# VH-VL binders against Exodeoxyribonuclease I (sbcB), part 12

Target 1, 149 residues: Exodeoxyribonuclease I (sbcB), of Buchnera aphidicola subsp. Schizaphis graminum (q8k923r203to351)
Amino acid sequence: PKLFDFFFKYRKKNELCRLIDIEKFTPIIYVSSYFGALRQNMSCILPLSWDLHNKNILISIDLFKDIDKLIVFCKTVSISNISIKDLFDLGIVLVYLNRCPILAPIKVIRKEDTNRLNFKKYFYYKKINLVKKNYFLIDLVKNVLLKKN
Below, E stands for the ipSAE of ESMFold2; O stands for the ipSAE of OpenDDE; V2 stands for 0.75 times the mean of E and O plus 0.25 times the DockQ between their complexes.

## First folded at step 6 (VH-VL; framework fv_olinvacimab)

Design x6 (from o7a with heavy chain E31S N59D D102F Y104A, light chain E30K S92E D93S; at its last look DockQ between E and O 0.03; V2 from the best seeds 0.00; counts 0 for: pae E 13.4 > 2, placed apart)
Fold by OpenDDE, look of step 6:
Structure x6 (fold): chain C 149 residues (1-149), chain A 118 residues (1-118), chain B 107 residues (1-107)
Amino acid sequence: as target 1 above (149 residues)
Amino acid sequence: QMQLVQSGAEVKKPGASVKLSCKASGYTFTSYYMHWVRQAPGQRLEWMGEIRAGYGNTDYNEKFKSRVTITVDKSASTAYMELSSLRSEDTAVYYCARGEYFLAFDYWGQGTLVTVSS
Amino acid sequence: NFMLTQPPSVSVSPGKTARITCRGDNIGSKYVHWYQQRPGQAPVLVMYYDSDRPSGIPERFSGSNSGNTATLTISGVEAGDEADYYCQVWDESSDWVFGTGTKVTVL
């Protein structure tokens, strides 16, 4: 209820942009059928960067995915051999702001719903910290997307 | 409803060890961090370390890393902090605190005074 | 080591506005949390993520953070606001860091 209430209030692009804080690595809730019914059609994503060609595309990481695998993959595989599919399989998510995505701050998740939604905040924090320590990942992902789009 | 209840005051000699407890209630213990923070008389708050209550992973302030051990008993919803090789400068009120929304400490224990004196 | 510096004391008359600063290098890129500690009591979270208020904290408490300074603002100060206030951040090199603390005195 709170999540959807927030959605209706902040569905406009200009309002959604206020949720995005790349510099502070602020995670946000993303509601999308992309994540499937088993995940209740939502995930906590970490905004990483704006697409280099389209300012309406937000490059993010699905914090449900194993970030270590992504990091290892990006360290060991030549950038020329990395496909967009590889990145998506490993947790990269593109959010199109011009398509009115359902985004909300993590605080809209009630404490009593944490277990129901399998929303493990401490895990997400760990993963965010991992991304910070491997900042190269952001540039690599941007470049891969740039080459193939 | 949510609260952290800490063990009672301790008086120790230099070189001894102290183990404090923090019993949690009113929330899912294993879903949060538990932090330990101390405050010497008239001094600022000082973070000692944390534990991921659900898994037991710890991270310590480098200052205390060699002397502090943080553990949990999940069945009792209780966190522990053991500080060894006590010194007079370890005299302080020790707090446990729950981590919330990734970072902030939203619930605190009442504190435990540890006095170290010869 | 990352450090947070606060003024040691702030005096304010009842009904007036108190501003408590927390300075740190590029602190604006970090989330700052604030704690209130009344004499003889445990700290209480009064602000998190720069400007979010926990449940039960009155609206007269607000927070901001940019550049090298975070600020906790208490409007309409009451006698009960007399306390020590601490800012806090997480830093990759220092883990959790508390400010030096500010004693707010209500005159």
Scores: ipSAE 0.013, ipTM 0.628, lowest interface PAE 8.4, mean pLDDT 88
Fold by ESMFold2, look of step 6:
Structure x6 (fold): chain C 149 residues (1-149), chain A 118 residues (1-118), chain B 107 residues (1-107)
Amino acid sequence: as target 1 above (149 residues)
Amino acid sequence: QMQLVQSGAEVKKPGASVKLSCKASGYTFTSYYMHWVRQAPGQRLEWMGEIRAGYGNTDYNEKFKSRVTITVDKSASTAYMELSSLRSEDTAVYYCARGEYFLAFDYWGQGTLVTVSS
Amino acid sequence: NFMLTQPPSVSVSPGKTARITCRGDNIGSKYVHWYQQRPGQAPVLVMYYDSDRPSGIPERFSGSNSGNTATLTISGVEAGDEADYYCQVWDESSDWVFGTGTKVTVL
């Protein structure tokens, strides 16, 4: 947690949105107790889309999770049988910008912390490429979330 | 049980438009993609475009993008494909196909022959 | 544009094995789907995700994909296997691409 006090400056939605570039598939750091203390309460996430109804919700994917497993699940299970819980278990993460989330550019991770926190860029580029090649995931996730209302 | 039933054969003159239909039954229409694929006599299958039936977003093969429009009527569980400015090269069988997944076409309609002749 | 090339024809004796190849640059990084089309009929999915068989397709059909070549293999060929076969991939630049097609003839 002490590693991010230098970069704990973007708290308003307008400033947080400057860190988000869905079009260019730009990963960011998200610090949240959602990930748990064993993961040091943080992950590298890839923003996918804004929620259709609530523009305070950023739909993202946890790059620490097994993206291949998420893809296979979404390809093998009919969309009508996919629950929101299934998606969250497989790596879909919602970031609520109106709740002052802690977000930071991935470049703030120091080289010395890269190995300890598993922030090796080459691993994330492969996972980002998997998402690009499987763009249907974005539409599928949005459809499942719409059923939640 | 699951079926894709396409509209009947059409004969058109060059420069005209054609609008084909594909009625789905036996599954939740709005949860899947619908694709349109054509096959000219003696030629390979050629993907024309797709639509996400539930939300109407489309994607088109660049070759056809200026002339093709794909739409749906969700209440009728029916997809449509309109091809404008027809040429003799557009003479082909046109198929609709369901995609349960973005990458696989698991059910196909019976095909609709469109003949373009002067 | 991404291209998938298949041999125009393959002849096979009943009971033998037919191998239908589909060539594309680095096709091994993509999922390959295969369709069977009998004369005058719509295509039928016979293999997807390289090697997975849809329900109702006999175990004689198998698939593989590595490097620049994907292969659909039909062992114990029967007269009813005579058809055109197409491979298919999704490509980021070309979207859905079908192969050139292979006519399997059972002699």
Scores: ipSAE 0.008, ipTM 0.529, lowest interface PAE 13.4, mean pLDDT 83
ESMFold2 (binder alone), look of step 6: mean pLDDT 93; pTM 0.945

## First folded at step 7 (VH-VL; framework fv_olinvacimab)

Design y1 (from x2 with light chain S92D D93S; at its last look DockQ between E and O 0.07; V2 from the best seeds 0.00; counts 0 for: pae O 8.8 > 2, placed apart)
Fold by ESMFold2, look of step 7:
Structure y1 (fold): chain C 149 residues (1-149), chain A 118 residues (1-118), chain B 107 residues (1-107)
Amino acid sequence: as target 1 above (149 residues)
Amino acid sequence: QMQLVQSGAEVKKPGASVKLSCKASGYTFTEYYMHWVRQAPGQRLEWMGEIRAGYGNTDYNEKFKSRVTITVDKSASTAYMELSSLRSEDTAVYYCARGEYYLYFDYWGQGTLVTVSS
Amino acid sequence: NFMLTQPPSVSVSPGKTARITCRGDNIGSKYVHWYQQRPGQAPVLVMYYDSDRPSGIPERFSGSNSGNTATLTISGVEAGDEADYYCQVWDDSSDWVFGTGTKVTVL
C-alpha cells in the first residue's frame, strides 16, 4: 500500500535524484526483475557514483552481495582482466534513471516486513563502511565501463 | 554442532612472538569472519582484528596493527593469530570468535592464556 | 574514540530484578549487544540489536537502548545469573568496542 503509492509518485529523474545521496552513502530500495522472484524482485543498493560520461547511469552496489568478495577480486585481478560481467556477478548494478526505475527510501519498508523481504539493515552498516574504506572501487568500475563503450 | 577449539596456554618472554590457533567445526568456515579478542586479567574485552576466512582479507585494531597478523588455513578450517614484540601488558586470555556482517560475536573459543614474564 | 562505561558491580537478591547500564555518547543511535561471562569461561551472547534474544536465552532477559544509556534487564534473578556482563557496539570509526564490564552478584 504505501510502497505502491510511493513508487508511482516518484518516477521522474529529478524526483528520483532527491532519493540519492552519494556523499552520505545513503542506501535505497531498488525494485527490478533483475534480482529475480526469489528475492521478491528487489534489493537494497548503495549508490556509488554517476557514470563518467552518461549521467543517466547511477553506478550502485547490491548490498545483499558479499562486499568483501568484490573488494578482494578488484584488488587481486588486473584491471585489464576485469570484465563488466565480473562486476555484475559480484554485485555492481547499473540504474538507468531515464528508464523510470522504481526506487524508494528504506524507511517505507515496515519493520515487521524486514525478515520477509530480507531487508536486514544491520548488515548494511559494516558493508557501507567497507565501501568507504575502498574508494578505489568507484574509479575501477568507471574505467571498466569505459573499455566497453 | 558448531565448535571453536583453541591451542594451549603459552608462556613467553618479553620480545618474543606467539602464534595461536583456532580450529572451527560444525559450520562452513569460509562463509564467516573470524575475530580475535583478548582479555587481560581484570580488564575488559578488547578486539584485536578480523579475517574473512574465505578470502583472507584482514582488518586490525590500530593499537595492534604493527604487531598482529591474522591468517587462515581454509583446508584445515583453522584461523591463526600471531602477536610479536610481546610485553608484560600482553598477558591475557586470547579468544577467537565467529562473526559476520551482523555486528556481534555469536560463538567463542574456550580461550588461550598467554603469559609474558621474565 | 567511542567509549562504553558500565557500573563495576550490581548486587541483587534472588527473584528480584538486576539492571545493568551501559553509557556512551548517543549510544541510542547504535545497536547494543550483551555478553555474559561466567568465571573462567568464554563470553556468551545474551542480547543483540538492543533487545533481541538469542535462541536459548530466557525471556526474563530483556534490553533497551535510548539516548546515552543502554540497559540489560534480568528479572527473576537466579544464582546462575551471577557473572560479568559486557555491552558491545560496533562503531564505524572505532570498530568493535566493549564496555568496562559489570559484575552481577546474587545475594
Scores: ipSAE 0.411, ipTM 0.796, lowest interface PAE 3.2, mean pLDDT 87
Fold by OpenDDE, look of step 7:
Structure y1 (fold): chain C 149 residues (1-149), chain A 118 residues (1-118), chain B 107 residues (1-107)
Amino acid sequence: as target 1 above (149 residues)
Amino acid sequence: QMQLVQSGAEVKKPGASVKLSCKASGYTFTEYYMHWVRQAPGQRLEWMGEIRAGYGNTDYNEKFKSRVTITVDKSASTAYMELSSLRSEDTAVYYCARGEYYLYFDYWGQGTLVTVSS
Amino acid sequence: NFMLTQPPSVSVSPGKTARITCRGDNIGSKYVHWYQQRPGQAPVLVMYYDSDRPSGIPERFSGSNSGNTATLTISGVEAGDEADYYCQVWDDSSDWVFGTGTKVTVL
């Protein structure tokens, strides 16, 4: 109920932007068919950066994915050999704000819904801290996305 | 087999410029960054700047930004560092070092001594 | 500006353990790399991402990083370990920062 109400309120781009705090590493709930029915079409994502060429594109990471795999991949594979598909497979998500995505703050998830949704905030924050420690990933991802081919 | 070979020692007067070279072999030159790091006698390592060899993007230490230019010749697998307006305090051993994007420097050149004196 | 501070020197007897510290504000939130530089030679990577050891580096080299201090530990010190050691981090300003360096002397 609270979740759905929130989703309807934050449909406009200007409202969605208020939910995004890249500097503070604030996670947000993203509802999309991208995540599939098994995940109830939703995930907790971490905004990383705005796309350099399109201001409507928010580069994020799906905190459901294994962040360690992404880190190891970026540590071992030459940046020139990293494809956009590789990043997507490892949890990078592009959110298009001009397409009216459904976003919400994590606070809309009630404690009683945590088990039902298998939403463990603790684990997401651990992953966020891991991303902070691996800050180089942000710029690396940005640069890979700038590749034309 | 992977190796970075730098140009020979240089002696310059104050106000002059110096251009050092670093030839890479044993790996795909364009897939990595090349960094330049210097070390004055008895002093710590100091990062000067980097270049993404495959694309030519550069980033410099603010301290040297106005005087340093890093370039590459991809056909020769060679990186260059030019330092202008030389001062006595620029006397140091200059190293090139290979790296990934914001990753550690895994291979280093043998270093080039640059002496600046009147 | 982010700064890394190391003790200027560490003396250790052969076979004993040397600990080289690298201090920085909240350095535990960053990955620290370590380089060994023998007299008259170029630096050599001996530790990366706090505790990962490059191929060819003995297991007696280990690393840790928490709080405001990263530590390179060399157990069973040998004469060949005598060198200067530098810690390194990447800072948010997109700069690489090296520590002040520590001279390890094997007595």
Scores: ipSAE 0.013, ipTM 0.632, lowest interface PAE 8.8, mean pLDDT 88
ESMFold2 (binder alone), look of step 7: mean pLDDT 92; pTM 0.938

Design y2 (from x2 with heavy chain E100D, light chain S92D D93S; at its last fold request DockQ between E and O 0.65; V2 from the best seeds 0.00; counts 0 for: pae O 6.3 > 2)
Fold by OpenDDE, fold request of step 11:
Parts: C-alpha cells; sequence; structure tokens
Structure y2 (fold): chain C 149 residues (1-149), chain A 118 residues (1-118), chain B 107 residues (1-107)
C-alpha cells in the first residue's frame, strides 16, 4: 500500500532522478512487468551507471540475480565475446527514465512486508558489497552496451 | 542428511601455518558459501572469511586478510582454511559453516581445535 | 566498527521465560540471527531474520528486533536450553558481526 502510494506521488522525472544515486550504490525498487507476475512485477535494482549515449537510460543490475555468476562470467569471457543478451540474462537491467518508470526508494518496503514481497533486503546489501568489490563490472557492462552487440 | 565434517585437532608452534579441512555432504556443495568462524577459549565467535564454493570468490575479515586463505576442492566437496604466521592468540576452535546470500549460517561443522604454543 | 553487545549471563528457573538482548546502534534496521551453543558443541542456528525459526526449533523460541535492541525469548525454559547464545548481523563495514554472547543458566 505505501509502495503504491509513493509511486503515484513521485512520477516526475526530476523526482525519479533524486532516487538514483550511483556513487553511493543506493538500491531502489523497480516495478515492471519485465520481472513477471511470480515476482509481483517488482525487483530491487542497483543503479550502476548511465548509458554512454543516452542519459535517459539507467544501467542497473537486478539484485535478485546471481551476482557471483555474473562476475565469473565477466572475468572468464572476453569482452569481445560478451553480448548484450548475455548481460541481460545475467541480471543487467536498463531503466528508461523517459518512459516514466515506477521507481521507489527501498525504505518504502518495511521489514514486515519482506516476506510477502519476497524482498529479503539483506540479500541485496551483500550483493551490493560484492559489486563494489568488483568495480570492473561496471566499466565492462558500459563498454559492452556501447558496442550494442 | 546434510553435514560438515572437519579435520582433527592441530598443535602448532608460533610462526607455523595450519590448514584445516571441512568436508560437506548431503547437499550440492557448489551452490553454497562456506564460512570459517573461530572461537578462542571463553570468547565470542569471530568471523574469518567466506568462499563461494562453486566459483571460488572469497571475502576475508580484515583482521585476518594477510594471513588467511580459503579454498575449495569441488571434486571432494571440501573447503579449506589456511592460517599462517600463527600466534598464541590464534589458539581457538575453528568452525566451518554453510551460508548463502541469506546472511545466516544454517549448518556448522563440529569444530577443530588449533593450539598454538611454544 | 559495528558492535553487538549482550549481557554476559542470564539466569532463569525451569519453566520460566528467559530474555536475551542484543544491542546495537539502530539494530532494528538490520536482520538479526541467533545461535545456540551448548557446552563443548558447535553453534546451532535457532533464529534467523529476527523472528523466523529453523525447522526443529520449538515454538518456545521467539525473536524480536526494534530500535537498538534485538531479543531472543525462550519461554518454558528447560534444562537443555542452558547454553551460550550469540546474536549475529551482517554489516557493510564490518562484515559478519557476532554479539558478545550470553550464558543462559537454568537454575
Amino acid sequence: as target 1 above (149 residues)
Amino acid sequence: QMQLVQSGAEVKKPGASVKLSCKASGYTFTEYYMHWVRQAPGQRLEWMGEIRAGYGNTDYNEKFKSRVTITVDKSASTAYMELSSLRSEDTAVYYCARGDYYLYFDYWGQGTLVTVSS
Amino acid sequence: NFMLTQPPSVSVSPGKTARITCRGDNIGSKYVHWYQQRPGQAPVLVMYYDSDRPSGIPERFSGSNSGNTATLTISGVEAGDEADYYCQVWDDSSDWVFGTGTKVTVL
């Protein structure tokens, strides 16, 4: 309930941008049919970077995905052989700000709601830390997307 | 039945190294993390580090980072913890414990006593 | 560094209720897990994510977490509950942090 109320109040692009803090590795809630009904059309995503060609595209990672798998993949496969599909399959998500996406701060999800929404928030913080320790991933993802392979 | 079985007690001199093992069974070894936690006599549990068994990713407590190495043998479903430059303060019971992205340890080994003395 | 503080000991009579506290700055914003360690044995998970019980843990065990204090409550204490209890959290700066431990003595 609180989550949806928030969505209705903060739909403007400028407000959405305020939710995005790449430098501080701030996770946010993203509501999209992309995640499917089984996930209640919702995920916790970590903003990584803005697209190099389009500042309206936010490169993020779905924190429900296996981050270790992504890291190992990116370490073992030559960047020239990494496709954008590979990244998407491994949890990279593009958020288009110009399409008025439904975003909310993670704080809108109370601990009491974590079971219902299957949002075990501490999973995400550990994964965020893992991304921080593997910062190369951000640059790699940016470069792969730049190639648009 | 899931279980973690650790290697036997060790007695070492200061400055030496010790390598402990933790053999897992009853679950898919490569799908989980393995943590190492120690407990000095009369003291609280102390986290040392972790490894993603399937991938080899490690994370260490800064306190031990320069002296600890955690590895796995996937074929043997066994995790290892090596601690070098042993000191008397390293005398403790060392535990392996299973973990995942969930931030708790659901199964523990029986522990291995390491005694460091001159 | 993030710290977890527990009372060194809690004494309780059989059949009564024991409450073990775990204090930390804004610990209510974190998930707390609890381990039971009987003398000479390895720790056993008895509570996770503040209030969830693993399979095999009786309903006598319950957990709560709010503000600066998490609490493990053991109702109808039995002799077998005598053990050391440790709270645990993960912290982004300190990684895995255990409490100082509480020795529960059944009188």
Scores: ipSAE 0.021, ipTM 0.684, lowest interface PAE 6.3, mean pLDDT 89
Fold by ESMFold2-Fast, scan of step 12:
Structure y2 (fold): chain C 149 residues (1-149), chain A 118 residues (1-118), chain B 107 residues (1-107)
Amino acid sequence: as target 1 above (149 residues)
Amino acid sequence: QMQLVQSGAEVKKPGASVKLSCKASGYTFTEYYMHWVRQAPGQRLEWMGEIRAGYGNTDYNEKFKSRVTITVDKSASTAYMELSSLRSEDTAVYYCARGDYYLYFDYWGQGTLVTVSS
Amino acid sequence: NFMLTQPPSVSVSPGKTARITCRGDNIGSKYVHWYQQRPGQAPVLVMYYDSDRPSGIPERFSGSNSGNTATLTISGVEAGDEADYYCQVWDDSSDWVFGTGTKVTVL
């Protein structure tokens, strides 16, 4: 069986991140990109491609491997060819919930909604945390279901 | 061995500022966050803010944002927290603690007692 | 903002089991970490990610987290376990939140 199918089915069974709008995002885009990095277990830049209302948005995420026996999954989040200001001008921002890894749908909030929520932390630090949680969750599923250490 | 060593106790008057230090050793200082947490006598632990040591990016608890400044000296592997406009309610033990990507605080300094009195 | 409530105290006899609860709205959707603080000392991490133990922490310490309640369980309690215990979560609106703390007294 395909590792991605196991991970996707595991998520549905455990319902870890169900509160976000699934319709705007395809979970496979996130999982496939991060799973590729996990298999390589190397420092890399992960591209995310996502089509929102006929706009392609590319997000590059730096991923680093072991440093003194500690794996660093994500250090930097960059938006390739588009700044966070450009996303605001397009009327979108990314928001997430604790324990909701990036493989789960990320809530898309229109620019007008930003005044209701504190978004200062969602652009770099919180997205870094999401990538790390996603990588960790995939690794746990792999180790448990595939019996690998 | 990983260790965080904090500066000594301080006694300040209301309205003054205090600057505390936290020297790290035994790990790569710039790869982790440094958090500051306080505990007033008989009270809960209260998060004050954080700094990403490698890049200097900070984030503060809204309660302290107007009065707190966190900085680092990468060459000395030392983090600092300055709290201004001190009030008697700021009397507390102040801790620094190492964190990783908003996960948990795995190593803590020994704490610094700050007493604010007239 | 987001609040974590713990019982103020728990009394337990040596060799018995202590259970320290941490209550928060839908806390089971968050990762919970636990710290032990002995009198006059800095906090020490004793449990992370709900149920993982740091190196050096005895296996008689265990954790769980579901619904509105996270629990730190200490089996075979020893005199040295007497301390204050704090739960902690990261919340996307409140950042880092600590519980109200529980004093564990070993008789």
Scores: ipSAE 0.000, ipTM 0.495, lowest interface PAE 17.6, mean pLDDT 64
Fold by ESMFold2, look of step 7:
Formats: C-alpha cells, sequence, structure tokens
Structure y2 (fold): chain C 149 residues (1-149), chain A 118 residues (1-118), chain B 107 residues (1-107)
C-alpha cells in the first residue's frame, strides 16, 4: 500500500525530523503496537516539544485521547502529585527518533481508508485548538519528565 | 429518543440577569459538549459558548465572555446558561445544542425566548 | 474574524432545484455543515462535512464545497422544504461561525 511505502522511506532521524513541525502544530501518523490492535496499531499524534535532556525524544500527545480530560487533570492536580504514568494514561506519548519509529504525514491517508481504519481525522482540528489554547501543558509535561531524571 | 428540553420563556428588564436550563436525556450527558446558541428576531444564529459536561471546562465567544456563564449539574443531566447585564439587543431565542469534537451540532433544544424590555 | 455570507432568499418552483450558496474566504479549506430551520422551530442538521447526509435526510439534498463557495443543493423541491437554511463552519480563530441565512420559498 502507498501508506506503508511512505512509512518505510522515513526511517532515519534526519528524514523523520522533516515530518515534524512543532511551531505549526502539525499532526502526524504514528504506527506502534503501543496503541493496540483495536486501533490498528496506529494513531494521529501532535508533536509538542523535544525532551529537555534527550533530544532524540519527541514529546507528543495522542489525538485519539480525550484532550479535555488531560487539560483539566493538569490544571487541578498539583504538579508534585502528577506522575509520568498519569500523563501516559491521559495521552502523552514519547517517540524515540533514534529507534526508527514509523511516522507519516496525515495526507497519505485516503478517505476510502479512513472508514476501514476507524480514523477520525475530523476530531483533530478542535483537539489541536484545545492544545493551542492551553500551551502551559507543554512546560508542565517537561517538568514532570525532569523529576524522573 | 435523544432529547434536549429547555426551560420556559423569560421576560426581563435591562440590567437584570437570566439563567436558562437545558435537560438532556437519551445519551450519556457527561461524554459530550453542550453549546448555547442564540438567534435574535430575523437574524442569524450566534454561538455563545460551550461546556464539556463531564469536566466542566468552558469556552466562550469573546463577544459574551464578560457576561455569560455556562454550568452543568451532572447528576441531573442539565446544562445552564446565565447571561448578566441584559440589554434590549439580548432579546432572542436561546438554544442549547449537543456537540463533540466533530465540528457540528447534531441535536438542538426547542429554544427559550428571552425578552428584554423596559 | 471568519465571515460566511448567504443570499437572503431563493425562490424555486415545485419539482425544480434550489441552490443555496455560502461564501467565505477559502471556505473550501474548511468543512461546511448545513441546518434547516422551519418557522418557530429549532434548526435541524441536513448536511455535514460538506456533502454527508444525516440519517433521515432525503437523497435530493446534496452539498459541495470548493474555493470560496459552498453550496447546498435541493433537487425536486417540495413545499415542505420552505425554511431558512444556515451554513456553519468551525474555524480555529473564530470558533463556531454561522452564515447569514437563506430563506427558500417554493412558488
Amino acid sequence: as target 1 above (149 residues)
Amino acid sequence: QMQLVQSGAEVKKPGASVKLSCKASGYTFTEYYMHWVRQAPGQRLEWMGEIRAGYGNTDYNEKFKSRVTITVDKSASTAYMELSSLRSEDTAVYYCARGDYYLYFDYWGQGTLVTVSS
Amino acid sequence: NFMLTQPPSVSVSPGKTARITCRGDNIGSKYVHWYQQRPGQAPVLVMYYDSDRPSGIPERFSGSNSGNTATLTISGVEAGDEADYYCQVWDDSSDWVFGTGTKVTVL
């Protein structure tokens, strides 16, 4: 399939970085068994930031998850009580660029494939806007990750 | 089967406030957004704000932000909208409407007429 | 601030085709939704994502969106189609934007 060929083309870090545009809030496709078979081992993620210490780690958010829940959790629970597990459960995803992750731009998914893949691309526009309006989330996640180093 | 039932018509004087209700049934109230949209006589629909029913976080149209408050009672599956400092131009039919991340409103309440007159 | 404009009215003979336009700057890059509002009633969704019909909406309703114009097309117009029609988009800067409305008259 055309999607698989595109994923294979982008395997090296310098090639993968061309797909990543944090400043423009550009979502990308990430294929990983982490998401499970019900989701076809795939999700749409939004790159948020590079990790402060390990520049091979791309901190992202799984756009399949409930963004409102994540935001409200981060606003109401004090940062000293927020664990890394909490953030992963709520949709924070770490992508290790040095491990050859399978990434692709959203545009490679055709409309005819969206029904078969249960891919709800239309939901992402509002979810991305919620992240833009709640930019504090990025620094909070970075700080929680720092406490574990 | 799904239904949004709004409170009855209101008549208010300028400077007062009004609090409208919207009771949902036939779906899991806490998993969706509730929106408030108004329509002045002979005019277009105008979005006022939203609330994520399960978490209570809100977002408002800048035009109304200083005067509108949207809340929920999760146990009663009911959303509320309060509009303060009423003016004659606030005379309108106020609708509640269900939404989610899908960018449109799929169910609407019957509307509540609010009349603001001296 | 994203704006949507519609013609104030459209007159159509029974059995003919009504075309209701919704104009916005580069509206073709957005998803357009349409609502029908009969007098004294709440709006009802009749089209979403440019061209998808909700369950219960007849196939004579169709939609398109490209460039600066989205169009709701009603073929085989019936008296029951007399209503106001509003287009709507969600925009990341302006949030929920409704068109100016079009009154469809069947004569």
Scores: ipSAE 0.576, ipTM 0.837, lowest interface PAE 1.9, mean pLDDT 88
ESMFold2 (binder alone), look of step 7: mean pLDDT 93; pTM 0.938
OpenDDE, look of step 7: ipSAE 0.017; ipTM 0.675
ESMFold2, fold request of step 11: ipSAE 0.436, 0.467, 0.398; ipTM 0.805, 0.811, 0.789
ESMFold2 (binder alone), fold request of step 11: mean pLDDT 93, 93, 93; pTM 0.940, 0.942, 0.942
OpenDDE, fold request of step 11: ipSAE 0.020, 0.012; ipTM 0.675, 0.634

